# Designs tried in a protein design chat: VH-VL binders against Protein cereblon (ohgt). Part 11

Target 1, 230 residues: Protein cereblon (ohgt), of Drosophila ananassae (Fruit fly) (b3m1f2r157to386)
Amino acid sequence: LSRVPGVDYLEHILFPGEVLPFMIDGSLFDDEMPGLDGLIFGVGFPLMQPPEDNPHKLYGVTCQVYEKGESGRQLVFYKSRALQRIVINCDDIQGPPQYIARNPTSKCFSKVKILPEYFLPEPLKCVDMGSMSRFRDIPSMRDKYRRYQLSSTPWPADACQEYAYEEIVERARKKLEIHKIDTMPRCPIQLSFWLVRNLHLTEKMMRLTFLTDSVNTRLQLIGSTLKEES
Short names: E, the ipSAE of ESMFold2; O, the ipSAE of OpenDDE; V2, 0.75 times the mean of E and O plus 0.25 times the DockQ between their complexes.

## First folded at step 1 (VH-VL)

Design tC3 (framework fv_temelimab)
Fold by ESMFold2-Fast, scan of step 1:
Structure tC3 (fold): chain C 230 residues (1-230), chain A 124 residues (1-124), chain B 106 residues (1-106)
Amino acid sequence: as target 1 above (230 residues)
Amino acid sequence: QVQLVQSGAEVKKPGSSVKVSCKASGYTFTDYYMHWVRQAPGQGLEWIGAINPSGGSTAYNQKFKGRATITADKSTSTAYMELSSLRSEDTAVYYCARYTGSTYEIPLYYMDVWGQGTLVTVSS
Amino acid sequence: QIQLTQSPSSLSASVGDRVTITCSASQSISYMYWYQQKPGKAPKAWIYAASSLQSGVPSRFSGSGSGTDYTLTISSLQPEDFATYYCQQYNSYPLTFGGGTKVEIK
């Protein structure tokens, strides 16, 4: 995966769908410096430190250049968009480089793993004793049914929540400005990342939402912040 | 601790050449461009040129092209600026400066670390 | 080349005064950079990308502007602010500096 000096390490978390603008100073390169149009490159996040069992890995994203603008003959402005979450193996890297743009295609990350996005179309409900639902309305059997629910669902009981896709969207509409709501994506995978980009989340929630491979879990985490009154 | 240390003052005769050194420490020398800027007594700042120490690529102000030569020695983390065919109007303090210049949002850094300067006096 | 014109060339003001210096470019540029230079010393990075303060620069300093016109403002001048201030462009080579504005405290 290619590296672009000056943007290959980022001090904040960048989520898929987010724009990463950057500039290249081409004045110190030969006339034949390769163009960056359509280039896919990696961006690592030192803030996303792995557990002690993975001390030499960085979480990050892939980005692809989609727009080019020129300012004078030597400064070139690029716009790129983050596409996929990745893990970068840093065994061959002494530390995050802090350097000026050079020939960007001459460097690459040698070991990169693309992280999957898992989505279940119908969110799994916390275990419900459906076969015992007939006992819910019988007073003498109500306690028995409640005991079965508690034994069949995670504890604490209120921790097992089903966040309906539509419910999360409606809660977000109440917190976001109208012009942002109009750009809300329909795809649940893209929506999960769009919500993180457009909601004011704590550092802890941003980290948790980035690290999960489950779109359903990411939406549940986001939904939990939308239910808070504070 | 990032530091740029330049060579000492020089007194040169008209028509001769001077070579000023700039020794870098506290960072990876090849990761940053090195710029050269001069300032005549009581005057403003004038850009001479720059070098990418990694590849040796250079850029020069056309005013100095053909007279100024900027080089870098990676083994000693030292940049050099040589100015030939010296005239009295070349009397100035010559500075080296580190430049980071490129970031994802806007240039976050520019000539962020400067050497102490080297006074070059051209007189008979 | 892009010519930068600073105004005024020099000024004298009292401690506590608001000081504004301007830098005009001969053509539109993306960002302006400012350096502070005290007598006998090398220039020091002061403001980058038009409005961002370099680490260690007091909050009384601010930068603003876009296109061809940029300003550096000191909201309440202090004795340690005695210096010459230079603007610089990095929109095209050759890199150019303004002529400098010398700020003297009365």
Scores: ipSAE 0.000, ipTM 0.454, lowest interface PAE 11.5, mean pLDDT 76

Design tP2 (from t0 with heavy chain S99G Y101D D102I S103L S104T Y107S; framework fv_temelimab)
Fold by ESMFold2-Fast, scan of step 1:
Structure tP2 (fold): chain C 230 residues (1-230), chain A 121 residues (1-121), chain B 106 residues (1-106)
Amino acid sequence: as target 1 above (230 residues)
Amino acid sequence: QVQLVQSGAEVKKPGSSVKVSCKASGYTFTDYYMHWVRQAPGQGLEWIGAINPSGGSTAYNQKFKGRATITADKSTSTAYMELSSLRSEDTAVYYCARGYDILTGYSFDYWGQGTLVTVSS
Amino acid sequence: QIQLTQSPSSLSASVGDRVTITCSASQSISYMYWYQQKPGKAPKAWIYAASSLQSGVPSRFSGSGSGTDYTLTISSLQPEDFATYYCQQYNSYPLTFGGGTKVEIK
């Protein structure tokens, strides 16, 4: 997957469906920038790497350029949209400094794994956040980290609860403006990302909702932030 | 559980070469970069270079480029740093250190015990 | 190359004192690391990503800062904190360390 200097690493999490606008100074490149139209590139989150997995891997998203604007020949504006969650394999030892306009003609392609989004049409269930037994049979530190993050939420530790999909949607409607509700997608996968983008979640909740491959779990986590006591 | 064990102290003549080893255990050797850092007596820390043991790619501090050679042997989980054309000012303790991830900027979470290299005429 | 300037180069303080060590970079950086080194021993990772404590580091330690200015603070100095502390940047090659701050307990 292609890398675009200045935008291939972000200090914040970008979710599928989110717009990433960026600007390229044409003086840094020999060729015309129109060649980026429709480009799919990778965006990594340096503070979102799997712990004790291969440490050269970063969580991120794919982005696709869908719009451009020009201001003279020196400055080009682009709009891109995040499409899919990925893990980027980053064995390039020179990393971000090489892509910050110091060698802009050196194009690197990263190997990426597209992370799955799966949804089961069943009631969402509360994870028992106080149970240490959930960590006893974890085969890797990545699994332990993900379950640890879930257990670190202020969710009621001794309660197991089920969430109906329809109830989560109704709670969200009470917190969102009418014009946003009109753009709410019907697909549960798209809805889970749309809710994250349109609800003001804490940093912790954004990390937890990004890291799960289960749409059911993501909706459950979002549902927890919509309750008055959560 | 993670350990980096370095070779023993060396005394070398000016103009010779030294090769220091660093044997890793307690983790998957190819998952982490290995860095080399030196410290002259009573002085601060100075970065020499690094290797990615998986692919063998290296990075060097320009000050040492041409004199330092960093290698890794995956079969023995051992990294090496060879410094040639030794001078008295190369007298220092040489450390290997495990880099967590070069892209995130995490580095040096575990260190070897150090190898004293003395260069004397 | 990015130069890191630590101040003070050395300090003497009493048990229970609040100690602050500063590290200034010659240009803006995103990744600052701190290491503790006791006499005759290898450095130990102490603070990563400017403010996160390494496993096993006492809570009396804290790190803060962004851009060019970073600090390491010890809220209540203990005898075992006698050491030299080094900052390190991982923004660009070559990787560089500060000159170190020697913390001595009176």
Scores: ipSAE 0.000, ipTM 0.424, lowest interface PAE 14.4, mean pLDDT 74

## First folded at step 2 (VH-VL; framework fv_temelimab)

Design tA14b (from tA14 with heavy chain G110V; at its last look DockQ between E and O 0.02; V2 from the best seeds 0.00; counts 0 for: pae O 14.8 > 2, placed apart)
Fold by ESMFold2, look of step 2:
Structure tA14b (fold): chain C 230 residues (1-230), chain A 127 residues (1-127), chain B 106 residues (1-106)
Amino acid sequence: as target 1 above (230 residues)
Amino acid sequence: QVQLVQSGAEVKKPGSSVKVSCKASGYTFTDYYMHWVRQAPGQGLEWIGAINPSGGSTAYNQKFKGRATITADKSTSTAYMELSSLRSEDTAVYYCAREGTYTLPLWGSVEYYMDVWGQGTLVTVSS
Amino acid sequence: QIQLTQSPSSLSASVGDRVTITCSASQSISYMYWYQQKPGKAPKAWIYAASSLQSGVPSRFSGSGSGTDYTLTISSLQPEDFATYYCQQYNSYPLTFGGGTKVEIK
């Protein structure tokens, strides 16, 4: 678990790669604390409610300050960029969280868990489980052996075509403006977040696409909103 | 000083073509998209299309598809719009406009608008 | 295509009057943009992001609205405000403009 020096609230979901500008009281800076350049902090999404069985989880992202803007001497404008999705157990938060838009005056610390990003570039193939064959004959191991078999079964060929991110890219190109298409990343992980930022998705779809760790599933969810008109 | 300077007025006959130039200065030409907009006499503004000068990718208003061609020359920082098969209703002032950016305060992403316009090029189509 | 209906098409008002121009979109958009154009001149960016004034625009101008309905207001009309004002959407292609509102000082 990583510990971040600040955790603030944000009113909406922010995806990795997005810019988060904010202001902070510049009178707090002095010779020992000259600014926030390079600072990594967390923002949580209290209005993105997790599934009911996880009421103590706060989902969010880490952000890193990369630019100091021109502002008055009292308020200093900064730009940050979201980096990684995180989850926080609310019971671990030290200090009162504040909304970043209201210029936080105190820091709120917490241990955070960095959420993974999984991408399988091609469908899995069936694998030979020969060295594990003896487990299938042992009653206590049979359920574990079956779960491994199910997890290694290849995707059907027709379903894999719907999962191919190249097809989703082409569907997206039909709906997006020229300046958006020119910034489309090739990395599937970055692409999945980029598509969410640049397409108009429902609140439910925004939540579902944020909560999945599988890039393939996230792209499939996005692709379902891009079906070609008949 | 950001500036867009367009080529001079032209008089054309129906069925011919015209190519209007737009020379950019005071900024990095390839960092900004360029739009073309026209205005018939006494009428409003009509978007023709846009180009990304760095890669040459374009978008067009479907009304002009097949007649309008937008190009850019990075070496001279100049954008061009060519309109073929001219007709009398193509008589208009043609503008180039740079696509500028702004950052929404506090919550925003980078967004876009036409922040700098050329002086306009009058194209008259008459027999 | 998103259609913008701008009203009135023209108006006449005295120096010092409050002037309001409306622009209605055929569907919800994120932000409205406004341009000022004087006769024989190119349009100038005037208001971006519905309510933000371009640099050099006097504070007597303001913009407001959301969704489909947007306004441009001049709180105290000045002689230099004689112009035609256009609204514009940047929500989707093709980019479209309103029909314009010509402001004449009587």
Scores: ipSAE 0.000, ipTM 0.491, lowest interface PAE 13.0, mean pLDDT 77
Fold by OpenDDE, look of step 2:
Structure tA14b (fold): chain C 230 residues (1-230), chain A 127 residues (1-127), chain B 106 residues (1-106)
Amino acid sequence: as target 1 above (230 residues)
Amino acid sequence: QVQLVQSGAEVKKPGSSVKVSCKASGYTFTDYYMHWVRQAPGQGLEWIGAINPSGGSTAYNQKFKGRATITADKSTSTAYMELSSLRSEDTAVYYCAREGTYTLPLWGSVEYYMDVWGQGTLVTVSS
Amino acid sequence: QIQLTQSPSSLSASVGDRVTITCSASQSISYMYWYQQKPGKAPKAWIYAASSLQSGVPSRFSGSGSGTDYTLTISSLQPEDFATYYCQQYNSYPLTFGGGTKVEIK
């Protein structure tokens, strides 16, 4: 992968929900799919040292392409969104271990394990929108439809109910008010990843949070950081 | 109401070309990908290719080895599928199908499925 | 390409019967969809995201599955349900369909 000028994603941990612009070798994807959105690929973080108990593991995220730009030298600019945290056994990797395409014919591919707070199938299952579905194709109502869908999408309750996080949310809110940020995700899972990015945590804390397989524990970790800063 | 209306039935000779049209209405044409799928008599569905009407980018099934060309005219909200070097095996009903697309804000995952279909166009290839 | 194998290719059932159709993928996939097609008509979107019903689809229909195995179930077959059902994957290009399962009246 080639980095967009001024942006280095391989040196930084990416979290689900983040948008990623990078240059990808055109050979990564099938030539039969030029310019279309929706391809999912994995991005590894080789600079992130795995825990001692997993010395041969590579951590990363799955990403989905949603925009394409043309670039020279057989490189294609892709804008993607990170979806899920993954861990890869390095022994399973075929090709360069920097990135993994879902297509087994790609330059690099591997079996991956999605890191769970819970099992999340792709695509994310949404609740039936019912009467709101009529607005899906109405431009003036599209945003409303999407907002409603977001708010109505259920997350596994058991993944979110282990600990109270309201206090953490409030502390985060206060901190972000200084930056004129008054909105944050309501979903704890989304919030746990959103906070890491918006609170500008240390690299150490980001790594720790990334490696944490519980949304509640992530929030607790983030919360502890907020206390230390106060 | 979202509708896809396709051109009428075609009878073609082997070696010739056919171009099927699909006129979209009831939605913003450029906001949705358009797929082409065919179905031989008594057979299953086969994906031909797709186009993003916004940028004109396309994807094709390699099975057609470049014989298929998919285009879109934004000004008329019409997608086209042209198949060249026709063979008897190309006899089928050809469908255009809109790809419903929604990006889930939470994870960024995108849902894609063919939510609206044209009525189909029968293309008969016979000597 | 990803191959989808539907089972059975056809079945005969009576009104009120529980019907189960399976779709097996040659590799693990994340994006599975189902379509219903009646004779002489275009396919209709039926189930998206493996388990979400298209608007207008009766609740007697359900979809489930993950990895390589997916199922479409009709809890109580109704007269209007006699049709051919196709699974389709959007995990990678080329997009592929199952061979179809024709549900016929017994």
Scores: ipSAE 0.000, ipTM 0.491, lowest interface PAE 14.8, mean pLDDT 79
ESMFold2 (binder alone), look of step 2: mean pLDDT 91; pTM 0.932

Design tA14c (from tA14 with heavy chain S109E G110T; at its last look DockQ between E and O 0.03; V2 from the best seeds 0.00; counts 0 for: pae E 20.6 > 2, placed apart)
Fold by OpenDDE, look of step 2:
Structure tA14c (fold): chain C 230 residues (1-230), chain A 127 residues (1-127), chain B 106 residues (1-106)
Amino acid sequence: as target 1 above (230 residues)
Amino acid sequence: QVQLVQSGAEVKKPGSSVKVSCKASGYTFTDYYMHWVRQAPGQGLEWIGAINPSGGSTAYNQKFKGRATITADKSTSTAYMELSSLRSEDTAVYYCAREGTYTLPLWGETEYYMDVWGQGTLVTVSS
Amino acid sequence: QIQLTQSPSSLSASVGDRVTITCSASQSISYMYWYQQKPGKAPKAWIYAASSLQSGVPSRFSGSGSGTDYTLTISSLQPEDFATYYCQQYNSYPLTFGGGTKVEIK
């Protein structure tokens, strides 16, 4: 996204996948937009401390409107979903910020940079898999195959660690069991954001996780938190 | 067990209205959105609209241009879909479907898919 | 509205075959779901959040994708898998479905 309308500030961090209700004055958006449904706007987190090398950066998420409701106050509220992590140069903000929820009488826009999502989907092919190679394409044995691949391939330790998030998932599952939560996303990217929202993480850890572009690293960070709490 | 039971088949004349009911059981009716989806014979699925039984807020596919009205009765755990000014093209099986929603701690993840469906109601519009 | 295009519209396959169904969105989406429907029956939730299997769905099913392109895969087709599959997006209203892919027995 080169330009996002409706940059608002929240005191807490939102992650992709979260749903947000916002009181939005539709008049604050461009008339050229086909409608509010599907509208993308930005939400910033001013309390998130930027890295030292980026003192003028504002981190946030893009949000998309998908539902309209009435508040009973002659105002319309919209449900929105956070989609992507973004970083904003504060110098690129045009107009007063926080117009959606904090300053509804103003209007602002900004250029945004979408933060990348780095993902390691599968281990590299191992030349010598032995008899385990026959299980590669069998869904029920895929995980076993992958585990064997990791153990049998002479990988750097750090590389192996990037794929070792099954244990983290299990720890998370146990922790969430007490809350009768028995399901979680299978997609690692979704899982990483799902976990941070459903686990009682410290603010520091949430920020750190948010700023991490690698899904594997995010999961490792989350995992480390689970170990400390156990 | 979560179940959605819909009203029986309807035969209607063009220009008339039909109201299909969907009775929910096995869960808290007000905790989940209810969707309505239709399927013409041999065709795909088309979203009509949805309702939040808690408060009664609704969303509609604009394709229906106000012909569709979705309501919910909390006291009977029943959702309704009324379609007016019926046309032959409205001949379809109409489904109610619950939107799976799980409220998680903090700002937790929420699922937004139609996890339970009614058995369907055939509405035939013919002269 | 977001348009979803499924490919193919129909396919014939044999038991044991690998089957791949694709769903292409007119714009980038983040919330994709799949449903299975058998003749004369209501659709059933099959895959949610692009890659998560609904309870009771066999592990031979998998979902993947991001952005505009999503895929449902059956690693080894079984007799009970012959059905029509639909993708659906929940990024914005109106909700939309793909045209469906009918998996038929060869």
Scores: ipSAE 0.000, ipTM 0.470, lowest interface PAE 15.3, mean pLDDT 80
Fold by ESMFold2, look of step 2:
Structure tA14c (fold): chain C 230 residues (1-230), chain A 127 residues (1-127), chain B 106 residues (1-106)
Amino acid sequence: as target 1 above (230 residues)
Amino acid sequence: QVQLVQSGAEVKKPGSSVKVSCKASGYTFTDYYMHWVRQAPGQGLEWIGAINPSGGSTAYNQKFKGRATITADKSTSTAYMELSSLRSEDTAVYYCAREGTYTLPLWGETEYYMDVWGQGTLVTVSS
Amino acid sequence: QIQLTQSPSSLSASVGDRVTITCSASQSISYMYWYQQKPGKAPKAWIYAASSLQSGVPSRFSGSGSGTDYTLTISSLQPEDFATYYCQQYNSYPLTFGGGTKVEIK
């Protein structure tokens, strides 16, 4: 997202889907800025020091304000939700960043890189290519057939051993309170972040799962943790 | 074509300073970090420091902190390295090198390496 | 800081030989980088991300390793491969290089 108007620091890792409350000085509002509804801003994690990180990089998330809470005399309470993982080149930051819980959002801007989310479906059974062979010979269908052939390649057994997706979900159900299970998403991307938010992972595992762009790998990391606890 | 062209050889006396330039062409200068590396005659490679030309942020090898100053001029796409209080041990070829990027296909990480090097500038320090 | 111990410091080999150069880091790193340097020339990027060849690098070169131990291998030496090879880490500042391995004609 190219429209991240501000960057602030947070002392802990925040995953997509989590709520980030904050307070801001109400005197900052005027005719041009009557409130922060819908504002999208960046939050960096300066205490996140992964072993493989380049020292010029700051990892974080985008957040969007969705609710204005009840306010005190001078302070306005807002709720925001983390949306996407980002990485910031520290040299692109324009202005001094501040810790969001201590100070209101300042005029600090940066360009950010949105980190991708990759998901490969679980392995398919081998496809009978006989019914698809006529499409291979048709020029307009050739690219579609080639894409189908690549996506239909069966996974080797040793690679599939750790893709026990349904086992990860079942183990998570055993370890979570029943009211949290009712909120478990079906989307694999959302599920991977939901599991990280709702399980007690070590700081090392939190960093590893945040830095992984592959949803499959993130789920496998989570699954290895659940297996070790049992 | 990406190129880094450095200034010519220098002969300096101990205690003086030298400023080596590195002019970049063929790419967007502010998108890439610039590194400085030296090599004494018959010796290996030694990292001096780096600059992000976009924001002007620098990092230095502690060995050279206080003596090395790395700067960049965005308008001319030129990086500079200045070394003060020269000693005979500072006799070396000084290289600039661009920090290239690549993305790992399975992990999606953006990682870095020195992909393009300047031709080198010999700095000789002698009395 | 991360120290890189490269071995051997020099070796003599004949055209057609298989050559192996090792680089050991003082702590675990993500990836090793390799550079080739001929006398009087700047280093050239050769292998990045431990095993990926830079464009124009012949397929007889390969890289492998993980953690602390990394290897550059030349499967069948050619005359143009006689040079000094350096390993390098990009895990943390200060960036460091190995001492180099000079590959010479036997």
Scores: ipSAE 0.000, ipTM 0.408, lowest interface PAE 20.6, mean pLDDT 74
ESMFold2 (binder alone), look of step 2: mean pLDDT 91; pTM 0.931

